# Ledger of designs, part 1: VH-VL binders against o27280

All scores and structures are predictions.

Target 1, 266 residues: o27280
Amino acid sequence: MDSMNVPEVLEIKRIVEESESVKTFIFSWDFRREVRPGQFVMVWDFRDEKPMSVSLIDPVRSEIGISIRRVGEFTDRVHGLSEGDLLGIRGPYGRGFELMGRDILLVGGGIGMAPLAALADEATARGMRVDALVAARTADELLFLDRLEAAGVNISTCTDDGSCGFKGFAHERLLTLEENHDMAAVCGPEPMMFQVMRILDERDVPAQLSLERYMKCAVGICGQCCLDDTGFRVCAEGPVFWSQELSRVREFGRYRRDPAGRRVPW
Structure headers, positions and changes below count from the first letter of each chain, unless a header shows other numbers; antibody chains are not in Kabat numbers.
ipSAE, averaged over its two directions, is called F for ESMFold2-Fast, E for ESMFold2 and O for OpenDDE. V2 adds 0.75 times the mean of E and O to 0.25 times the DockQ between the complexes of E and O.
[cut] stands for letters that were removed.

## First folded at step 1 (VH-VL)

Design aA (framework fv_acasunlimab)
Fold by ESMFold2-Fast, scan of step 1:
Structure aA (fold): chain C 266 residues (1-266), chain A 119 residues (1-119), chain B 108 residues (1-108)
Amino acid sequence: as target 1 above (266 residues)
Amino acid sequence: EVQLLEPGGGLVQPGGSLRLSCEASGFTFSSYAMSWVRQAPGKGLEWVSGISGSGGSTFYADSVRGRFTISRDSSKNTLFLQMSSLRAEDTAVYYCAKDYYGSGSFDYWGQGTLVTVSS
Amino acid sequence: SYVLTQPPSVSVAPGQTARITCGGNNIGSKSVHWYQQKPGQAPVLVVYDDSDRPSGLPERFSGSNSGNTATLTISRVEAGDEADYYCQVWDSSSDHVVFGGGTKLTVL
């Protein structure tokens, strides 16, 4: 037994309200347990546990942050908690992002900006030029703009309704942006990531994409990561994959699985 | 060019042990799931065991569970199958096989290693 | 345990179409893959995800999958197509890869 496989009960040190539906929960963290951008933790509310991406990694303050969107019973309960309340944290798990080159493009949709915000901090600390395309349905749902600006990131925004930045989808905005990047990192709704990946492939930009649905494979929860009609498709190590790995996955961007393992179109 | 080389195999007495290995090259080894598939003389293909790219998840056919252990070493790009309590019915050609980008199919196979369990 | 059933043998004349079936309970809900194996050789993937072909394989090889039967179709059969063919699925209920028993294709 090691400490990363047993939940540690941690006090919520601070809660940041990122939007009406998103909060970042901040905990003191012992950095003898390394955490990298793109990794996730299992969050336990003493009833259920769910995988959540790490959105803040701050060794100077000895803190990590976990950003959670309210989408169901578990996240609704967690959103009801206050500073000083307790949560169980197990991890970190999964393959983190790899940084290479001098210039990186980040493309994030909604809560997908959470792991990319942590990556932006690391990339800027290494002296990389960071361009971020931040996408959401409305201006109120754009996440981490202040953090990205403080980190020195070159920000472009787009909203479906045109309330901030480009009016349209992330992939439409990407077509109007500079083509010269050494790599890209993408996280958001799967249909958005599929369209963005196609454009980056055409530009010969190597991309890493983070897929929420493969997080459980990284922690060895076999029954859940293999709830599919192909065992090795969902047992691929995640949540971060290179675009060439995803180009052969039939499900990516085309359909998802419900809890019973049935195909559901996007 | 993707290549899978299987240097292990041989004759083993019933109840004995043997470790098979499969040396991979030409792809990012830790990014792909791998399996062992066997074929008894004159018989069909039988899946034995599978392992995820990181080694965090392992799977076993009912016939070998508790007797065989699949593992991998990313520093050596090598897949292993540790076989114990071997039985005559374990006699087969053993293939290592690479998952086709998470599809659940196998795009590359090793040449096969003969394991004979007899006295 | 989930079982895939194949006919043990299928015979076809050169230039004609061979059809090899793979039967399984509600197999149409699963992704079916097909392998060709010649004597003394490792298997070769010829169809994956029901109907897709790996790079370099001719359009003569095609697949379908619905209900309780998946089918590998080989059109304009050549003598070199003579081999054993295996269907394969992932069974999510048991977390196992399952192979059919194999079909020997004889070209005349």
Scores: ipSAE 0.000, ipTM 0.411, lowest interface PAE 14.5, mean pLDDT 83

Design aA1 (framework fv_acasunlimab)
Fold by ESMFold2-Fast, scan of step 1:
Structure aA1 (fold): chain C 266 residues (1-266), chain A 119 residues (1-119), chain B 108 residues (1-108)
Amino acid sequence: as target 1 above (266 residues)
Amino acid sequence: EVQLLEPGGGLVQPGGSLRLSCEASGFTFSSYAMSWVRQAPGKGLEWVSGISGSGGSTFYADSVRGRFTISRDSSKNTLFLQMSSLRAEDTAVYYCAKGRYSYGFFDYWGQGTLVTVSS
Amino acid sequence: SYVLTQPPSVSVAPGQTARITCGGNNIGSKSVHWYQQKPGQAPVLVVYDDSDRPSGLPERFSGSNSGNTATLTISRVEAGDEADYYCQVWDSSSDHVVFGGGTKLTVL
């Protein structure tokens, strides 16, 4: 029920290998602590702590899953762990997705499909029609296709190199898909999300976008993880934002932040 | 279950106007993109125009841009094609067609309505 | 503008396999859809997204799409398969639906 700021040391119950670079770590969870799709937890390996989106929410089995892509030293160490090993988990933190209407479009790029997979489960459980556009650089980086298919999701794929589905970028594929959805949810690289948001705005489809931006604070009191023009704090206000909010932020899709907080072009 | 009925069509003089209609039933009309596709006598299929489910986006083939207007009325479940400045080469059977999940292809077609532009 | 090229006609004997090609620049990067049209009738979708079949269509219809050529394959052809066949793509660069010129399949 209460927000927890102290990591709970949890045993890795099961590990699912999603691809050569992505694994899902599954833990037992007490669902008296609410967790919603779009929220994140802090994962602690007893050396470093990093934010990770929740990719599986299963109250029937009393489990949550956290999908982690191997991109650096911390994630390399976590990928080396086995079932039975321990990790510290604290949270959840952040704003989750809100579901509206009868049909939803999910647009995910790479590991961005992780929070959207959890959202797909909730949307289908509510009886919504779910269409997913799953995008990646190559076929082996497309994630959760079997899980989405098992959930009854209508799947379209695209890869930059054409190794699976449409050859091209997510926004190019989106232009060939049905235009009328009650809402959309988008998660992936910022340049992809910016292009997708523009198309959805033109179609008058309300969209929520999940920003996994540079974060120095997970408790929502500091202003270190903020956006230009609006002063949004991703760890406090986000990571999920409505497209109308992001359309007013000049930095979104154009600049990123280095570790010192300075703007650098994409 | 899904039906697309095209009650219009007819003979029109060059330079004239005609409005086609397509009455839809058996699906949630406003949730699907719709198109008009034509076929001249003895010729192949030619895409003419498309409209999004909400009506917010419209698309036209170069051959009809500025002369034809696609529209829809969700309260009546009806798709329209307003044709103006008609030419002999516009003579064709016109089909309304429903998109399926993907905007770019058609899972159901109307029976077609003949438009003859006399010379 | 993007162009799809089909042979104008293909002949096949009953029980044999018919193959109808659809050529386009980098067509393998696009999703190809196929329609069957019999005289005096509206087109009917027989293959979509390169290789998927609508419910109720016989398993004899299949598709493939790679490189510069997409192919509709009709196995164990029946007299009732005689029709015109059209390939079709969406060209995202022009926001246009593009049809091939059509192929007349003659069975015996």
Scores: ipSAE 0.006, ipTM 0.402, lowest interface PAE 14.6, mean pLDDT 83

Design aA10 (framework fv_acasunlimab)
Fold by ESMFold2-Fast, scan of step 1:
Structure aA10 (fold): chain C 266 residues (1-266), chain A 118 residues (1-118), chain B 108 residues (1-108)
Amino acid sequence: as target 1 above (266 residues)
Amino acid sequence: EVQLLEPGGGLVQPGGSLRLSCEASGFTFSSYAMSWVRQAPGKGLEWVSGISGSGGSTFYADSVRGRFTISRDSSKNTLFLQMSSLRAEDTAVYYCAKGSYWTPFDYWGQGTLVTVSS
Amino acid sequence: SYVLTQPPSVSVAPGQTARITCGGNNIGSKSVHWYQQKPGQAPVLVVYDDSDRPSGLPERFSGSNSGNTATLTISRVEAGDEADYYCQVWDSSSDHVVFGGGTKLTVL
C-alpha cells in the first residue's frame, strides 16, 4: 500500500471509552482507501506520530475506529482530546489478516483485542464461526466483550488474577479448549503469543500473529521495524505474520526491542 | 518427505462424470487445507476448489460451482474432486496442491490430464 | 471479480535483473505468492507472503508488495530461471484464490 504517505487531518467524530485506560476514536472515512482488519495507521497529534491498529471498520456508516491505550506522553495527550478535535491520520499500512475456512479462533491479550475485534466483525459477516479467547491481567482490562457478544462470537475469558473467567494465562486457558479450528489469529504481548503459537503448532492449527513493534516510519525500512534474525520489516511485510514464519525467528518470545533498538528480555 | 500422488485421469464424454483422487503422505493431512488447481492446454493456472483441514468449509470457482464437489477422507489421507456435467472447457491438467486460500501452495501433485471430448 | 494483471512476457540477458510485476487493486493489503513453472512440470513455490523464500531457494529471488503492484525480482539471472511465473492471492471478499495470467521469462 503506497496510496497514503501524507497525513490527512481528520475530526474526531465520536469517542468510545472501552475501559479506564482504553478509548476508541472514530473518524469518517472514505472507503476508496480500502482498510482491512490487521492493518494499521499512523496517528499524528501535531507533535509525535505513532502506529495504531484499526479496531473498527464500518463501511455502512463510513467510519473507522482506532483504539488507543494510555501508556505514555503521546497517548496521554491523545486521551485528553474531545469530539471535534483534530488528528492526523496516514495509511492504512501493512498486511491484513487472511481468513480461511469456517471456524476461526481469536486469541487476544489486552489491547491486542483491538485488531481482532475488527477481524471478528469481518469473519462473522462472512458467516464464519468465531471463538474468541480474551485475556488480560484483570477483569477491568478485558476489552470488547460486549461488541464480540453482539456479533455472535463464542467468548472465553481468562485473567491473571482470576477476577473474571479462568484464573491463569491465555496459553493455560487454551489447553482446556479442545476445539478443532481451521485457523487462528493471535495478538497481544509477545510472551503470550509465543506460548499460544507453540500450542497451536502442536495442534497443527495454522495461525496468524500480529506484531506491532516500535516503528518510526510506516512505509519504509527503519531499525525499530526489523526482526533480529530474519530482517523482516514489520511496516512492509507485517504486522501480521504466519506462525511458520515466526517459528524461524530466534528473538520471538525471548527478547524485545526498546525504542532505541536494544534487545531486552521479556 | 511430502508426496501428493494423483492416479491417472481420463477421457470422458461431454455431460459425463469423473472422480479425481490425490493420495497424500509426509505431513499431517487433516491439519492442512487442500486445493485443486487446473491448467488448460497452453493456458495459465486456474484455481478450481479448496477444502479446509477439518473438511468443514469448501470453496469453488464460479465456473465449477454446482457441478464439482471437493471432499476429503482423513482415514485414507486422500483428497477427491467429484466432477459432473463435464464440458469441453473443463479439459485441463488438474493439480492437487497442499495449501489453500490463505496459505501458499507449497507442494503440488504431478497433475492428472482430464480430456472432455466427443 | 478480483483480477491480477501480469505482463505476458519479459526478456532479460544472463546476469541481469528481471522484474515481473503483478497488478491488483490494493494488492499491498494482500499476501502475494509466486510460482515458477517449467514446461511439462508442476508449479514450484519461489516466493510466499510477499517476500519470503522457501528453504533451498537462492537469495537471487526476492519479492515486494505495496499499493497496487507486487513485484518478483530475480537478480543475476541464469538460463535455468527461464520459465512461466505466476502471482497468486486470496480474495476474502469473494472467497476465491486468484492467479495472475502468467509471465513467460525468456533468458536470451
Scores: ipSAE 0.005, ipTM 0.414, lowest interface PAE 15.2, mean pLDDT 83

Design aA11 (framework fv_acasunlimab)
Fold by ESMFold2-Fast, scan of step 1:
Structure aA11 (fold): chain C 266 residues (1-266), chain A 120 residues (1-120), chain B 108 residues (1-108)
Amino acid sequence: as target 1 above (266 residues)
Amino acid sequence: EVQLLEPGGGLVQPGGSLRLSCEASGFTFSSYAMSWVRQAPGKGLEWVSGISGSGGSTFYADSVRGRFTISRDSSKNTLFLQMSSLRAEDTAVYYCAKDIQYGYSYFQHWGQGTLVTVSS
Amino acid sequence: SYVLTQPPSVSVAPGQTARITCGGNNIGSKSVHWYQQKPGQAPVLVVYDDSDRPSGLPERFSGSNSGNTATLTISRVEAGDEADYYCQVWDSSSDHVVFGGGTKLTVL
């Protein structure tokens, strides 16, 4: 039924600048429509509609937040908006993260920290111990560090250029961290997630990974929202998958599909 | 730059013992699984043994189980293969190899190889 | 135990495409890796996880894996590609690394 909802036109209540290229847009939300970490909404600027992960879920203030990175024409237009301006929101859609055990590892790359920030809030509210590995190209692109710190999360950072924390990639940093967690949640570029999944699998840590690359097709009519070997639909069965499910999908981390459905290496 | 250095091998009589070593540099040794792979003269590659980065998990080919022991000293960046009850069939060049991990293992870097000859 | 089967040799002329096969029961469900070995040298990884290439390797090397057969494809073959090639998988049911018998590629 969610996929049949008409977009609700909502006023931008507050805008938080997370970095030079990322903003969080905050809206009043009626929590009769439940939202869980890992779910996404369709954001409509009255010209185009794009899927965006929910990065803040605050039922006490009756607010949700949507974090958007500037990467193209749609996101550039949305970044030009001000508090008081209107956007259309449909959803939520997709399968959210599931929490288990007492200890969780979060591994996020770039904007992939957005859904993980919402998950960190839920995990800490449940009394779980939360360790987060936050990765980015440079220190200026690390996201949500203050929010994670305020929540009591134990933070490790990793930058490609070495400007903050470990110099190198997320999976290289992960190899130097302790091995005992009851579960992990991972979100970021697909090649990073594939490398991280392999390490967590070796450590027997069950992991959930968030796949977002097919979401642009979810509201269209193309069959490219299905994963190559399993037929999973990201909008219906994802975007969050357990690592055991993804280990059987040969497309994950190896190739993607172009608009014609042909395999293209990452 | 990743380097795996294997000191020279040896000649051993059947039933004898020999310890191989592999000195690693250029990467965080304790973070990576390591393996031994051998190649008999004129034959193909045969996996012998593997060890996890922490040393907590070890794996052996059926042909060497109970006779060979893989170990590592991460403080010295050194991998070992203790070979006992050696047979003529164990004659081969032994390579140490940097493995990324088990489950989806592949060998990114290889040592130069150490010849072990077991005389009959 | 799991077994990988390779043809013992493949011959190809310079500039043509060489295809080296690796057969195994339901090998398409496994990740296949490929190594090149020249006489007197240690093996070198040329393809991993079915189709990925190490940094610095020519894009002439590619891989595929489906059903019961994985294939290493070398396009526009050069004399320097002459070597033995080995496929390899991890067999999770036995906790063993398995290598194919090797294929000698001869460039005429």
Scores: ipSAE 0.000, ipTM 0.394, lowest interface PAE 17.2, mean pLDDT 82

Design aA12 (framework fv_acasunlimab)
Fold by ESMFold2-Fast, scan of step 1:
Structure aA12 (fold): chain C 266 residues (1-266), chain A 118 residues (1-118), chain B 108 residues (1-108)
Amino acid sequence: as target 1 above (266 residues)
Amino acid sequence: EVQLLEPGGGLVQPGGSLRLSCEASGFTFSSYAMSWVRQAPGKGLEWVSGISGSGGSTFYADSVRGRFTISRDSSKNTLFLQMSSLRAEDTAVYYCARPTYYEWFDPWGQGTLVTVSS
Amino acid sequence: SYVLTQPPSVSVAPGQTARITCGGNNIGSKSVHWYQQKPGQAPVLVVYDDSDRPSGLPERFSGSNSGNTATLTISRVEAGDEADYYCQVWDSSSDHVVFGGGTKLTVL
């Protein structure tokens, strides 16, 4: 669609402070342009454009939310904006999550909880039982706990430093959870997602994982959107992939690429 | 301590049947897939069968498909391999083994010898 | 069906480095795992996921995997390393576990 490739200038209706480093920016949205959990938009501050996952989809209020972590110059500028200021929004782009079965496990790390929060809303609206494992480095980086609880989600937490819930990594916490699910959705740092995927495969739980690496273009095929061993283009064929597809990608979760294209350990 | 114990095995005539069992301890059995791997005398390792943690998916090597059935009982922490229509070529030490993330095996049971001869 | 090829035997003197290869078509795109088996005993995992070591194993055991060849490297070989070694992959296209034919390491 033409409308997907032209930024719409939207007024920031509301800003929610999710943590010291994360804010959710809420905009009025015309839902004739459908948005699904797992999709992303390009956010334009009239200087630079960056991809951001949609974290709130509310057709009753005609609103979407975009959660942004402060990590660099672009995000610092956006975090400096106030209600009433303008941003350009282009999209949505990408493949969203697919829901099946009666029970779903969400496993999110850090800002990866953003697309999973939107998915939790849809899953609960469909009558699914939703369990969420929310992981972060520290307690103050755990995101959307109040929103998930309000939606009726069963929450488990873990932090690397033990400041909230289980002390350890998401995959270590997952090994202590005995509940089986019809499907899972996973989003977070790539090494975390790799370990979680393998455990879920072992348990015969089909999983969808959201890869946000190499999201450099929203116009289709580019070299920086490819996964090395499969040639998958994250912005065109992702960002959501089934675990069956990712288990065949040699480098997923094991290695990153240096500027020369060589494999280096995480 | 994570352990796999394999009571069972024995001598069976060709065309006969035998059920192997493997008792797991020291880990949450229902959270892990399980496999059977065999080794004929003086030969290499051959994967036989696998079962998911939930028991919802089963996998078989072509050499045993239709003759062997893998199953599990999470209430007893026990893995089973029901073998039927046994052939002399099925003579082997059978190991139960826990695949980690469906790929590598650790731990292994100590193995149980199955001899198929008249 | 996917096939892994290992040399049937490798000989090495104590204190030297042994290298055991595992050949497979585009094996570098798969995860390779290695097992040590001594006579009358169950196999023991020595390297997993191409290059990772189980807790408690000596750093003398290492692995690599690229292109069409994976390699198990045992540095400063000891008499106690004498065993059969097997490489293994999970072939997702057939949903089958594939083992190499095994390599007998002799320490002379």
Scores: ipSAE 0.000, ipTM 0.409, lowest interface PAE 14.8, mean pLDDT 82

Design aA13 (framework fv_acasunlimab)
Fold by ESMFold2-Fast, scan of step 1:
Structure aA13 (fold): chain C 266 residues (1-266), chain A 123 residues (1-123), chain B 108 residues (1-108)
Amino acid sequence: as target 1 above (266 residues)
Amino acid sequence: EVQLLEPGGGLVQPGGSLRLSCEASGFTFSSYAMSWVRQAPGKGLEWVSGISGSGGSTFYADSVRGRFTISRDSSKNTLFLQMSSLRAEDTAVYYCAKDYLGYSSGSPYFDYWGQGTLVTVSS
Amino acid sequence: SYVLTQPPSVSVAPGQTARITCGGNNIGSKSVHWYQQKPGQAPVLVVYDDSDRPSGLPERFSGSNSGNTATLTISRVEAGDEADYYCQVWDSSSDHVVFGGGTKLTVL
């Protein structure tokens, strides 16, 4: 645990441009520190530190990758870096995904495909059949399609504007797929995850959902992860939760917290 | 080839403690929930405790809550049951069992079982 | 707490069909699993999710679940089917795995 909390200054070995707004930064990694899909690391640019999901876990090449979307000052600075530049990496942190059964459905929205891409690699290595529903606002925002295809994943796409695949939202596309899976893993905007969870519950498919806002709770720095739920039986130890746990949480899919801890609707 | 090996068991006096272990092989241990199920001599199966693959969630039967602690060590592929404040009624064969879907699925079931370990609680 | 009720014993002649019931309040809304246990051995899963069979198990084993009763059906019974059979559910209100009391199947 102590060694995981000491930031290592690592050289950016390779940068993969996933889209106009997303890059994957690849580092050499000592796998004496185990990394599992669904876990995150703290990325330090020597000014600010932010949590980022691990999107590539490659013990054969001794590499990890972290995928970062450009959304503000920190991510703009990181996107300006080149191969050979340095970043501080601390972790990994959080609860990762659990793999069960023979068949898994992945449902990802936008950057939520990042942790699911790592999970897809592990599931295929385990011999599971992997179906992925990749959702985005437009075709240019669909992530990891080539990587998923190379891994042997069965891919379905949807875009809000209809520029690729099904025209509509992830949950609308899911209603047309009508296949049973032993489990599902879901990551994306919370309202999307809520709708997908309800459909999977009706189909009796157990699902794990990754909530970005709980990454800070895993390192002990958040008041924003406080949920109104008197029926919740386990500590909120994210970012990955089973759907049955989230179904008891009144805030999930309905409210979030602002920096002051005030409840605001999605 | 999935195997669950339960070394140990033993005779313990009432009020005593004992730790059971279950060594797993042939599957990705940390990806599956595990359980302990017991069977008293001549009686039926009774679920005792369960633990998620990550170890983040634990579950206990009312009869053992506060006395037994389930845990796992992924580096050793081993499941444990720490038993304390033992009573004569805890006398049973204890089985470790692998869960296919996990507790949070709402439908856990056990596809592989260990050979069982006898625990006798008497003076 | 949730309770599953099984008959303590069922007798059947070789080649006939055995039916073992598992009673529970609104059990049809739950997934029922079945285990076979022979003397001195660990239990073996024979039916899961009401009606599915693990690979390698004979198709003579089948299950159903509706209303207040789940049933394990063993067709064309063989001497080797003689064993204790247990049904099992998950009770989400208590977060407990619940087993039935077991049924001894005797093949005469």
Scores: ipSAE 0.000, ipTM 0.392, lowest interface PAE 17.0, mean pLDDT 82

Design aA2 (framework fv_acasunlimab)
Fold by ESMFold2-Fast, scan of step 1:
Structure aA2 (fold): chain C 266 residues (1-266), chain A 119 residues (1-119), chain B 108 residues (1-108)
Amino acid sequence: as target 1 above (266 residues)
Amino acid sequence: EVQLLEPGGGLVQPGGSLRLSCEASGFTFSSYAMSWVRQAPGKGLEWVSGISGSGGSTFYADSVRGRFTISRDSSKNTLFLQMSSLRAEDTAVYYCAKDLWSGYYFDYWGQGTLVTVSS
Amino acid sequence: SYVLTQPPSVSVAPGQTARITCGGNNIGSKSVHWYQQKPGQAPVLVVYDDSDRPSGLPERFSGSNSGNTATLTISRVEAGDEADYYCQVWDSSSDHVVFGGGTKLTVL
């Protein structure tokens, strides 16, 4: 009976509206239960439980933040909650990011900026130079720009529609960036992460990618977080993987599987 | 299903201009990068230019930079190459090519169009 | 500027194995793609990402890539495999697609 495996009922201390579709829920946290950037928690609304990345880790204020995008029934219910309401939090789970070197590039797409925002705080606290490439479909979907700026991060933006920064996708913007980095961390839609990984591999930049596949953790056995060929389980061995590990997975970024197991291109 | 149609080439004098077009069908045009690749008579393949799916990024071989402009019109599913200040060494069959997974490698190619630069 | 080097020609007897090399500095860190071109035709992708094959292509086409050399291997060669073969990479340092010079495969 480990305390991490039982949901702790926590009061929502503060809610930050990051965009029309994204909110960050902030809770008091006992840091005797360590949490690292790249890890996730199970969020329980007393009806359903879903994995969510930790987006804020603040040991000084004894707080964690969890950023949630509104995409379905569970997230719609959670978005309807107010400060003072209760949620169950279980975890943290998964392998977090590892930092190395003096310079780091963060590449985030949409809600994928959530775990990278927590990583940016840790990297800057260690004295690393941090460059962030923040990507979204439109300017109003760019996340954490003010927080990254406050942390001293050098920010580049790109939007599909050109409403802010470079017009195009994250990997297209990355091709125009010439700064050297000792490592990179990437989180976003799998097709974006695959293209970014390929470019970083060719530049000989070691990268860690956070793979947040849809998963249902009902009884501790979840086939939805299993990767092709390697047998990796994103909740057990991930969600963070080195690019060298993901380069061996034929499925990553190229195709997905429907409920019948058929290959469907992204 | 995927088709890339290049309507005809042209004969142009040195210093002249010509626009190539490539009509795409059978895939979501705006989701894939496209390139122009040329082949001089009896020679190998030479990449000329590439454009991202959104059109926000363009890339050029050193030999054509400043003279050629790649563009796309997503409403017409058409890729263009505007060529100016043409030289004899630009004589080649020009292929449009579709990216497979956005890594600038090509699963489908047009039939090619011959551009001849001669007086 | 990044350069890919291929032998200009390779000859093989029917039913034997052909190997076409593509040399490049640290090419093993890049993804290599291979195209087949028959006279008067557009190129056809036969291997991508070092070793993957497009759907519908014969299993006798395979690829490898390590160190400074990538290799296209065609097993149980048939007369219809006679063509020019090109290797290709994306060089992110220059933002360029780079093709090898091509190898003419002759099936005797």
Scores: ipSAE 0.000, ipTM 0.434, lowest interface PAE 14.2, mean pLDDT 83

